# Ledger of designs, part 13: VHH binders against q75qn6r703to848

Target 1, 146 residues: q75qn6r703to848
Amino acid sequence: KPSMIQENLFIGGGLAARSIYTLQHLGITHVLCLCANEIGQSDTQYPDLFEYQNFSITDDEDSNIESIFQEALDFIKHGEETGGKILVHCFEGRSRSATVVLAYLMLQKKLTLLEAWSKLRKVHRRAQPNDGFARILINLDKKCHG
Below, E stands for the ipSAE of ESMFold2; O stands for the ipSAE of OpenDDE; V2 stands for 0.75 times the mean of E and O plus 0.25 times the DockQ between their complexes.

## First folded at step 4 (VHH)

Design t59 (framework vhh_6fv0_2)
Fold by ESMFold2-Fast, scan of step 4:
Structure t59 (fold): chain B 146 residues (1-146), chain A 121 residues (1-121)
Amino acid sequence: as target 1 above (146 residues)
Amino acid sequence: QVQLQESGGGLVQPGGSLRLSCAASGFTFSNYWMYWVRQAPEKGLEWVSTISTGGYSTYYKDSVKGRFTVSRDNAKNTLYLQMNSLKPEDAAQYYCARHPYGLKYSYFDYRGQGTQVTVSS
């Protein structure tokens, strides 16, 4: 089952992304996948039901997840602007999807990392960016809020 | 306008092999998951295998894993099922189909006329 971060934004894992009935019941219209190669996401799309944006980012401290931030956040913003609801997911719903959601809350919603982290953990306890991703978010916090 | 046409069925002995083909027309084949399903005499329709749009992900019914291989050629709009080590239980009419669509997971939007596979000594 996806966790609701705000009215139009959800986070989950690969199994949540495959639960088509649940996604439609929740009103989700846009799916942002960060683990496309791991789950064959390009192969599991329902283009008449959802708009998809797919990335293949490994859950590794050396992965350059920041390189996809702008495109991922633009997709989320596009979903919001069209009155849709967005699911952000990776394989486990723990590191990659959490990192993108935190970046979104910091860059688009102007929250500090501490505020974004508190908001996410309240609804999604499994959220845990890996140490490399945590470093990226800390550096982002310094650039945006001091 | 959507059409699917299966071929390659026949009679084989247990342990034999067959390769089924499905020629697709009337839609953008590369945009759709494709399925192989079968119906044995006196049994319901049974899912056998699924292949993703690019062929990177494949799924199989447990009883055919390791024996059957699904593949596709998007340039030729053709789906394949390589069947090895055939068993009498595999005897059925085999159909190709487009992926199910919408909230009803037991429905396929299109399937072909089928090709018959018989396994006997």
Scores: ipSAE 0.007, ipTM 0.182, lowest interface PAE 8.7, mean pLDDT 82

Design t60 (framework vhh_etentamig_d1)
Fold by ESMFold2-Fast, scan of step 4:
Structure t60 (fold): chain B 146 residues (1-146), chain A 122 residues (1-122)
Amino acid sequence: as target 1 above (146 residues)
Amino acid sequence: EVQLLESGGGLVQPGGSLRLSCAASGFTFSRYWMYWVRQAPGKGPEWVSTISGSGSYTYYADSVKGRFTISRDNSKNTLYLQMNSLRAEDTAVYYCAKLYRGTPYSYSFDYRGQGTLVTVSS
C-alpha cells in the first residue's frame, strides 16, 4: 500500500493509485502521476473524488526528471493549501516517485539529500532512484547545501 | 482573490448554438478541474460538464452528452462551453465553478461566478 512520508504526503505505485478504496481509506485527495503514458487515464479514473496531475517520465538514466520538479512541487503545495493529502506515484513506486519526493523534501522542507533519503527510506524501503536521478539529486544537494 | 466571470449567454431558438466563456483569475488555472453548473428557473443546481486541468479529460451529464463540448485555453485562463442543438430544457443560468476537495468523500464549491443566462425559446 502507499507509505506515509508525512501527514499529508504519501508515496506508492500504480496499483495503489488505481484502487479507489485504498485512496479513500488513506484520505487522499490529490494524485501526482509520473508514469501517465505507461498506465494511462489516471486523471479520469475517479474525477468526482480526486484531482490529478500527470507527467510522462521514463525510468531511465537519461530522462530529464528535473524539468518537472517545480510543477510537481507546486501541485503538492496546492494540495496542501486545499487541506488535502497527496499521493505521489509511478509504476513501481521505486525510482520516479522517490526522486520527486526527495526533491520536495530538499527544496520545500530544506532538508539535505542525506536527511531526505533517511526520512524516505525509514517509511518506504523500496525507494531507489536510478543512477541518473541520483546524480540529479546529488547535484541539487550541492547547489542548496554546499 | 479567486475571480470567475461568465459570458456568452443570451436568447436562442431551439436547435441553435451558443458558446459560453469563463475568464478565471487569482489562482493557477491550469492546475484545477473546472466545472459548468446550471440552475433552471425554480430548480436546484445541476452539474453539466467537467474538464481536467490539462484539458485531456472531459465528462458530461447524460442530458447534454453529444450536444455540449467543454474546453479550456490555459494560456488565456479561459474555460468554454460550446452548446449545440439547444432545447427549451437547457434554459438556465450557467455558472463556472472550481471545487474544493478536502477528503475523498466530500467536496464543495470553492468559488462560483455571477453566471450567464441562457434562454432557449421561440
Scores: ipSAE 0.006, ipTM 0.150, lowest interface PAE 10.8, mean pLDDT 82

Design t61 (framework vhh_gefurulimab)
Fold by ESMFold2-Fast, scan of step 4:
Structure t61 (fold): chain B 146 residues (1-146), chain A 121 residues (1-121)
Amino acid sequence: as target 1 above (146 residues)
Amino acid sequence: EVQLVESGGGLVKPGGSLRLSCAASGRTFSRYAAAWFRQAPGKEREFVSAISSGGSTTYADSVKGRFTISRDNAKNSLYLQMNSLRAEDTAVYYCAADYRTYEYSGKYDYWGQGTLVTVSS
């Protein structure tokens, strides 16, 4: 159910995060949740099997998702450095998780927004940041690439 | 969904300037790639210029250096500044938008009704 962005980075929704067998089969070790306020229990269900990082970001145009970028990207980097695989998820796997993945590709992998968007859409057709998040990503692109 | 309405067309003399505006309704305009196309009587619709949601621009060779595309996402508006106009620029100009990507895709789901530009003495 989770889509593979790269060998060690996956994106999905809330149901993907609760599919423990699938997570273990894919070798996922780290779960980054962006919708803890909506999912609750699933954000720390199996601490003996996975490391969790939880954020409560609402999927609306006025939400300040940019405020969690540094901590979210640090968690992804930590997972990579420990030889693990990371699932980034929100409730629907569409807006919040897509936004964080795009920010990761831009800031850590040094891709332009166009390159990051093309990479994500090829494997995850549901990716669709809301209008507010899209503006944040566009502004980030301008700061990083003129 | 977005609705596009063009304005600013009119009669202008060769060598003159004109600025076209395209007003988009709805809050999602900042996510759209947008473009200007034109169609002269008896000719096919041709590409003029495009701008991605990130602000990257591209121009048809026939207008490069004379026309400038820009956007104002706060006003949900797209513009085309036309300078050094020629008789061959006479056409109905259409605003188009594609919401599916952050890049210029060449495919446009949303089109305006058009605004007539006539370059004549």
Scores: ipSAE 0.000, ipTM 0.113, lowest interface PAE 17.1, mean pLDDT 81

Design t62 (framework vhh_8cml_1)
Fold by ESMFold2-Fast, scan of step 4:
Structure t62 (fold): chain B 146 residues (1-146), chain A 123 residues (1-123)
Amino acid sequence: as target 1 above (146 residues)
Amino acid sequence: EVQLVESGGGLVQPGGSLRLSCAASGFTFSKYAMGWFRQAPGQEREFVALISRSGGYTDYSDSAKGRFTISRDNAKNTVYLQMNSLKPEDTGVYFCAATWGYEDYRSPKYDYWGQGTQVTVSS
């Protein structure tokens, strides 16, 4: 079941990403996957149904998720500019996808971490970045609003 | 108003060819997958072919594979079915259909349907 963060941006887990009927009914055109290795996803998972951007980021405190922020946000922006709707997902819909969504809200929408967190938690209670990712987001908040 | 209008059916000899066209209006054609189904007298509608929104993915029934080719022109809001090596068993009413979802594309659970065009293979 994907959660709607804004009109054109959704968050979910692996099960939400495989519900093709639901995704198409919601008008989702772009799928950003952060757990490609775990679910065996590639650009050819469902060829031509969606545009994909696939990353394989481990849900570990020492994973450098910051390294993919720019490419992930560029993909979300591309989807927005083409009039599409984007699903950001990982395996559980808890840590990796939440972290990328928070980074997007902070960097593109110019929200503070507190504002971004409040917005996300209202629609997606499962959101829970791991401690390492939380530190990355706090450091990002200081760079943008410190 | 949503409309799908088939054309190109007719009577043809075994081994012959026909090209069916389906003109779409009233919806965003490029956002829908397009399928062809057929129905023989006294039988259920059966899947023939599917083409994805972009045209990069196609699928065929076992009976159509190697003989039929589905294609689309999104600029003209039209889907086509090129039928070669026609057999008497291909006789039926051919329907164009549009679907947003792909989970049941081999089942006749499509969002929009044309009224059909008769194909008869005889002689």
Scores: ipSAE 0.000, ipTM 0.143, lowest interface PAE 14.0, mean pLDDT 84

Design t63 (framework vhh_gefurulimab)
Fold by ESMFold2-Fast, scan of step 4:
Structure t63 (fold): chain B 146 residues (1-146), chain A 122 residues (1-122)
Amino acid sequence: as target 1 above (146 residues)
Amino acid sequence: EVQLVESGGGLVKPGGSLRLSCAASGRTFSSYAAAWFRQAPGKEREFVSAISRSGSTTYADSVKGRFTISRDNAKNSLYLQMNSLRAEDTAVYYCAASLRGYDYTQPKYDYWGQGTLVTVSS
């Protein structure tokens, strides 16, 4: 089951992304995948039902996840503007998807990292960006809030 | 299942503009993410821009601020508005479509057009 961050934004793992009935029941229309290479075409099994944005970002401290922030956030915004709901997911729903959600809350919703982290952890306890991603988010927080 | 045909290429002077079009066959284009790639003589094919089914866009650094990708699902068409053209933009431009969503990698695109030549010279 995907965790609800806000009315139109959900987070989950690969298994949540493949639970088509659950996604349709929740009204999800857009799926942002950060692990496309690891799970292959199964993440795009129903392209007629969902809009997909696919990235292949490895869950390691050296991955350049910040390079996809703009495109990921634009995708979430488009989903919101069309009256849809977005699922952000990676393979385990722990690091990559958590990092993108935190970036969204900081850049688009203007939250501090601590506020974004508190909001996410209340609904999705498995959230845990790896150390490299945590450093990226801390640096982002300093740029946005000093 | 989709067939793509590019048009709008041609000769233009540096600083000029061109609009490329890509027409998709059938009425299923709205199910596809789409992209523009280009290949200059003697170089590898490179990513230019991509657009999701909902209209989210991505650009290569070399074209950001100068090129604009757009789509019209009612007309089964994809566009690339190219402004402030430079000699290094000379290439064959390819339209591509994917049921897998969009990204920077060629293997994610299942359908490709035949290309349209853009030459930027004095």
Scores: ipSAE 0.000, ipTM 0.152, lowest interface PAE 15.6, mean pLDDT 82

Design t64 (framework vhh_8cml_1)
Fold by ESMFold2-Fast, scan of step 4:
Formats: sequence, C-alpha cells, structure tokens
Structure t64 (fold): chain B 146 residues (1-146), chain A 123 residues (1-123)
Amino acid sequence: as target 1 above (146 residues)
Amino acid sequence: EVQLVESGGGLVQPGGSLRLSCAASGFTFSSYAMGWFRQAPGQEREFVALISRSGGYTDYSDSAKGRFTISRDNAKNTVYLQMNSLKPEDTGVYFCAAKGRYLSTYGPKYDYWGQGTQVTVSS
C-alpha cells in the first residue's frame, strides 16, 4: 500500500507499483521508479494508464543518487502541473524513494531536512535512507538552509 | 522541424572502436534526455545507452556496460556513443532518440528518432 505524503504525492515499494487496481483507486497517473532493473519496469509496461520515469539506482552508500534529483523532481512537478498524482517508489520503499521524496520536500517545498524527515516519517515509518544518501541530504540541507 | 542525424558508423574489425555522433536540431536539446538504440536485421530495436538532460546520469544495457560510453555536448546539440572492444554481435543500425517526458533505461518510447547509422563488425 502506498503512503500519502501530500494529496498529489505517494511513496511505496515495488509491490505498490504492481497493484494497478490500488494505483487507479488512489488516482495515481504518474509513476517514478528508482529500481527499474530490479522489477523489470519500463515506460512500455502500462503506457495507456500511466506516465513513467524510470531509473536504475542501486541502494548502496556509493550510489550517486544526487545525479538524478533534477530529472526526478522535474517529473514530480510535471505530474502535479498536469493535475495528476505521483507515486515515487523503489524496491523496498525504504531508502531510494525516501531519499528522492526528502529531496523534493527540501528543494521544491523549501523545508529543512528535519521538517521533511518529520513529515515523511509520520506517514511512512519504513523511510530510512542509507548512510550515503543521508550524507547527501545533510549536505543539501547545509546548502539550502545553512 | 525536428531532426536527429547520426554519423560515424562503418565497417570495423572485432576488437576495434567507433565513435557515433548524433546532431540535433528543431527542439531545445538541453531539455531532453538522449538515448542510443540498435537494431539487427529481423530483430526488435534494443536499448543500448541513455544520458540525462544535464549529463549527470547515464545507464547502459548489460551488453554495453564497460565497453561503451555515452556523452553529450549541450552547447553543440550533440550526443555521442564511444564504442570500444566491438564484437560481431554489436552489428546493427544505431539510432539516437530524444525523450522529454520520461527517462527510461529500458523501452523504446521516445519522442524523436533519427534515421540510423550502420555499424558492421566483421572481417
């Protein structure tokens, strides 16, 4: 089951992304996948139902997840501007998707990391960026807020 | 008028190298992710490599990893594919493609396509 972060933004794992009935019930129109290689997801899978942005990012402390922030946040913004609802997901719904959601809340909604983290954890207790991603977010917080 | 024009294909021996170029015009190149695909006769079009708008993210098919490098020059509206350690299995028509709405490491759903350039790896 996807967790609602805000009216137009959801977070989940691979199982949430495979539940077409759940996605349609929630009104999701856009799917941002961070684990395409692990689940075989592509923009051809359900093209008449959803718009896709697919990345193959490993859940490792060495992965440069920051390199996809611009494209990921642009996709979320596009989904919102078209009146849609976006699911951000990875395989577990724990690290990669949480990192992108936190970056979105910090860069687009202008929250501090502490505020973004508090907001996310209240609706999605599984959220836990790996230590490498946590360092990326801490550095981002320093750039945006000191 | 949108155009993608590939160049740099040709005949090369196994173990050789080629650098493909794709010149783009008629759209805001820096706002599009770029991909390379290939197609052998009688086969479906296969993903080879992609590069994000900024160049900060790249991904490759398993057959291309470690041998091919994708890069782009937004000032010149050009995307490149450097191909090293070429094998006969790399033979095919290579297409560049532009995607503005999605970024995908898989799947052929791109907004604009070039006409392709032939790569032949044989003696």
Scores: ipSAE 0.000, ipTM 0.205, lowest interface PAE 13.8, mean pLDDT 83

## First folded at step 7 (VHH; framework vhh_6fv0_2)

Design u1 (at its last look DockQ between E and O 0.02; V2 from the best seeds 0.00; counts 0 for: pae E 7.4 > 2, placed apart)
Fold by OpenDDE, look of step 7:
Structure u1 (fold): chain B 146 residues (1-146), chain A 122 residues (1-122)
Amino acid sequence: as target 1 above (146 residues)
Amino acid sequence: QVQLQESGGGLVQPGGSLRLSCAASGFTFSSYWMYWVRQAPEKGLEWVSTISTGGGSTYYADSVKGRFTVSRDNAKNTLYLQMNSLKPEDAAQYYCARYSRGSKTYTPFDYRGQGTQVTVSS
């Protein structure tokens, strides 16, 4: 099941993102998909029921995930402004989705990486950005807070 | 007084077919997405299928995709579920449920019928 980070923001894996029942139960309206070729892409989505934004990101240390931060945040913001609820998911809900959620908390909510990490791990214990993504987040933290 | 009443359940052999019906009353049936859900013994509630207000959009759980067909007759305030190629694992109490956008806290639907029993056995 997806984990609730805040009232309008959830994080989860691909299986949960494929469940109409789960999505509707949580009141999800917008789905941010960070899968490359795994379950949860277009053939497993329901565009008549939810709005989707898809990014092809691999869970690799060399993956340039920071390149999608602005667009991902814009999608989340749009969902918020329309009174919706956003699910951010990747395949396992561990690395890619966690990284984007952390970036959101840092850039939009003005949290330090430590604060964002603490907030996320309280509700989603499986969160674990890979070493490359962690470096990106550390650099982001320095950029935002010195 | 919203009411949903399921019928059409029964005993069938593996590979057989059943057609479930749900009679709706007490609300504007054509204004709501409808659900079929089921509960097998010692298992939790599982969604089976959902259909849009006009019937233009239908969705199915992976476990029943290709075998089950949901439809509706808004003039008769009736929801249907055609179940073909039934398997033993399809045995459950089947419920008709009304989807509500305003009732999202605990369940995606606000009303559910009493259900009809489907048994699949040789």
Scores: ipSAE 0.020, ipTM 0.424, lowest interface PAE 4.1, mean pLDDT 90
Fold by ESMFold2, look of step 7:
Structure u1 (fold): chain B 146 residues (1-146), chain A 122 residues (1-122)
Amino acid sequence: as target 1 above (146 residues)
Amino acid sequence: QVQLQESGGGLVQPGGSLRLSCAASGFTFSSYWMYWVRQAPEKGLEWVSTISTGGGSTYYADSVKGRFTVSRDNAKNTLYLQMNSLKPEDAAQYYCARYSRGSKTYTPFDYRGQGTQVTVSS
């Protein structure tokens, strides 16, 4: 079951992304996939049911996940503007998806990293960005707050 | 290559009805979720309605629920918006739009037409 971060935004892993009836029941309209390189898209995605944005970001400390923040946040913002609900997922629902959700909360909802972390952990205890992603988020927090 | 052409706008009294059409060409219309958005003077774009590829799911902004109905005819590459019980706050330029599928999108509503004006006056 995806975890609801706020009314229009959900986080999960690959299993949640394939649970099509659950996604439709929740009203999910947009799916942001961070693990396209780790799934068989033709047998795990349903483009006639959901709007997809796919990225191939590995869960390695050296992966430049920040390079996709603007596009990912634009997709989430777009879903908000259309009244849709967005699932952000990676393979395990632990690192990549958590990192993008935290960046969204910081950049779009103006939370500090601590506030964003507390909000996410309350509903999604699995959240654990890898150390490289954590450094990216710490640097982002400094840019926002000096 | 992608073209969207809105039509059906006009002047109507409060409580009246209009039906907007959107003719699509230059892409496989049936493969895309389609959207209606509107813009009043001095305001940003406001999402109005969305319809899935086959028409099985429809979504509406709270301000228009129960009054507007979105539909599509994939054989004619045409999107529709039936607007009933029109109010002065519905006056705007109305656009049909699509979202680009895949990882190359970086702005909302990359493809929309020139719009059609809806004016509601007493």
Scores: ipSAE 0.014, ipTM 0.215, lowest interface PAE 7.4, mean pLDDT 85
ESMFold2 (binder alone), look of step 7: mean pLDDT 81; pTM 0.810

Design u2 (at its last look DockQ between E and O 0.01; V2 from the best seeds 0.00; counts 0 for: pae E 17.6 > 2, placed apart)
Fold by OpenDDE, look of step 7:
Structure u2 (fold): chain B 146 residues (1-146), chain A 122 residues (1-122)
Amino acid sequence: as target 1 above (146 residues)
Amino acid sequence: QVQLQESGGGLVQPGGSLRLSCAASGFTFSSYWMYWVRQAPEKGLEWVSTISTGGGSTYYKDSVKGRFTVSRDNAKNTLYLQMNSLKPEDAAQYYCARYSRGSSTETPFDYRGQGTQVTVSS
């Protein structure tokens, strides 16, 4: 159910993130959760089995998602450095998770927004940041590439 | 059925001006964020400017900020790009593009016009 962006990075929704079998089958070790309260983070996570980083971000155009970019990326980097596999998820795997993945691709992999978008959509067709998040990514693109 | 048709391109000298237009049809124009994108020879596609559904918000690539102005007339289903103080590096094929709303496309845009050529030469 989760989509593989690269060997150690996956994106998905809340249902996939709840499945121990899915996570273990994919070899996931780190889970970045961007759900506010939709799936009950504390009740649906398995901290004895996986490393979690939780953010409370709503899927609204006015949400300040860029404020968590650095911390989110640090978590992903930590997973990578320890030889793990990271799942980035939100409720639907559509907007919040996609936004963070795109930010990762732009800031860490030095891709333009369009390149990152293309890369993500090839494997995760449902990716669709809301208009507010898209504007944030556009501004990020300007900062990175002018 | 969705159609975007650009016009207004041409040849100008550095420092000159052009006004691009994009005629939209086949969809509710006023419900979509619209983009201007461009592609220069041997370069990739890059966004230039975008404008919100009602025109209240506009964004620009840094290299064109202060020189380009995006606007729209929703009553006429038309997108505009006023380009002043044109530079040689602005030369490219310019496209009107609709921001995707849940499509399966591999870009942020689900539709794009055929483009209009802008050439800047001394």
Scores: ipSAE 0.018, ipTM 0.290, lowest interface PAE 6.6, mean pLDDT 91
Fold by ESMFold2, look of step 7:
Structure u2 (fold): chain B 146 residues (1-146), chain A 122 residues (1-122)
Amino acid sequence: as target 1 above (146 residues)
Amino acid sequence: QVQLQESGGGLVQPGGSLRLSCAASGFTFSSYWMYWVRQAPEKGLEWVSTISTGGGSTYYKDSVKGRFTVSRDNAKNTLYLQMNSLKPEDAAQYYCARYSRGSSTETPFDYRGQGTQVTVSS
């Protein structure tokens, strides 16, 4: 079951992304997938129902997840501006999706890392970016807020 | 031993077309998902498309969707990529790959071939 971060933004894992009737009932219109290399898109994706943005980012400490932040944030903002609701997911809903959501809250909503983390953890206790992703977020916080 | 050999690259003008091929040997080709990935100079590997074992399911990076078509012929152990409406940003070394979740590399792909170069003049 996806966790609602705010009215138009949800986070989950592969199970949430495959729960099609739940996603339709919640009004999800856009799906941001960070694990296209792991889930077999045609087996679990429904382009007639949802608009997809797909990335293949591994959940490894040295993965350059920051390289996709701008594209991911643009997709989320576009979904918001068109009145849609966005699911951000990876395979387990713990590391990659949490990292992208935190980056969105920091870069687009101007929260500090601590504020973004508190907001996310209140609704999604599984959130646990790996140590490399955590370092990326810490460095981003320093650049954005001193 | 797993072998993958890409071919079909070349120089085309913007809007042109190319058809890439990947000859596979050393494994049961029909049992594996196959991928096209690409790499421009000084950049990491970028996923382009994926095809299921029987070819019934296909996946594409959004920037190539509608322009590229992946296919396979399991009787010939060959993977294909039809590339239409080529753009300068499509210029790269193209590789076919077999998916590997157990890889310790920085990407989920292993068993890549030597690649084939696609160049788009402007």
Scores: ipSAE 0.000, ipTM 0.094, lowest interface PAE 17.6, mean pLDDT 82
ESMFold2 (binder alone), look of step 7: mean pLDDT 80; pTM 0.799

Design u3 (at its last look DockQ between E and O 0.02; V2 from the best seeds 0.00; counts 0 for: pae E 15.3 > 2, placed apart)
Fold by ESMFold2, look of step 7:
Structure u3 (fold): chain B 146 residues (1-146), chain A 122 residues (1-122)
Amino acid sequence: as target 1 above (146 residues)
Amino acid sequence: QVQLQESGGGLVQPGGSLRLSCAASGFTFSSYWMYWVRQAPEKGLEWVSTISTGGGSTYYADSVKGRFTVSRDNAKNTLYLQMNSLKPEDAAQYYCARYSRGSSTYTRFDYRGQGTQVTVSS
């Protein structure tokens, strides 16, 4: 089941991304997939129903997930601009998707890392960026807020 | 330098079997998800199979499910694809691949080998 972060933004894992009835019921129109390398896209993606942006980022402490933040944020803004609702997901819904959502909240909604974390954990208890991603988010917080 | 070398292709009859290998060097093989992709005439690259770092999760395109098995031997830095019940539509150049660390798109493989040809004919 996706967790609702904001009226147009949801987070989940690979099972949520495959639950087509649930996604349609929620009004999801756009799917940001961070785990294309871990899923069979023909098995789990339905391009006739949803617009997709796919990344293959490993859940690895030395993965440079920051390199995709701008493209991921652009896709989320694209979905919002078209009146759509966006699911951000990875395989487990714990690390990669949480990291991208936190970056979105910090960069687009201007939250501090602590504020973004509190907001995300309130609705999505599974959220747990790996230690490398956490360091990236801490550095981002410093750049945004000194 | 990251290097991938595919082998094991050849001519087989319909219904036959073939095992592809991919020798990897220049990176920590056990830290990366690995892929098999293929390219037939007039088609672009088609994803075939994916395997997690330890081999605990495997994924397959619908067209090959139940016939192909991906595996890896991390001690030998080698990726395998066992292809059973081969069909004419499986004929293609087969590549092993990985995405770049920390970046990539689903259509982009920054590292892949030269490929090995699989031909299926009676």
Scores: ipSAE 0.006, ipTM 0.134, lowest interface PAE 15.3, mean pLDDT 82
Fold by OpenDDE, look of step 7:
Structure u3 (fold): chain B 146 residues (1-146), chain A 122 residues (1-122)
Amino acid sequence: as target 1 above (146 residues)
Amino acid sequence: QVQLQESGGGLVQPGGSLRLSCAASGFTFSSYWMYWVRQAPEKGLEWVSTISTGGGSTYYADSVKGRFTVSRDNAKNTLYLQMNSLKPEDAAQYYCARYSRGSSTYTRFDYRGQGTQVTVSS
């Protein structure tokens, strides 16, 4: 269910994030949850098995998802540094998770938005940031690359 | 020399009970999360239950919650699975498996036993 962006980074939806079998089969050690405010999400986490970082972001074009980019990236970095594998997920694995993954690729891997988008869409075709998130990413691209 | 050996399987009627055991040797049993997994004919491997190193945390697949209980005796290097209210859909080969956290591979288990057969039939 989760899509592999790179060897230690995966993207998916809520259902995939709830499956111990799926997570451990993939060797996931860290789970970045972008929909912790949704009903039942926290109740399906297994903190004894995985490390979690929870954010409560709505999939709305007015949501300030940019405000969590640094903290999200720090979490991913910690996972990488410890030799772990990170799953970034939201509810559908479409908008919020895609946005954070794109931000990671741009800020950490120094990709342009176009390069990051191409990389993500090759393995996760459902990726589709909402219009507001897209604007944020476009602005980020300007900041990073002019 | 790591070894896992399941036992306790058999034939039961629907609603019956079985208690599976897994004898572990060749490693520090108390240092590992342990799993019960099962595979029915023409179906894939599915996890059933897991238990933490000290037994303080247990988790169950939705299909067995409320009916199955996992436990362990670290002094005896043994893993248990109490299965109550068995259903026909519980029929499968049951395996105990060692979970190795921190692995960079895509494998969740580094060792698994030969399994014990559970059959549920009226």
Scores: ipSAE 0.008, ipTM 0.285, lowest interface PAE 8.4, mean pLDDT 90
ESMFold2 (binder alone), look of step 7: mean pLDDT 81; pTM 0.818

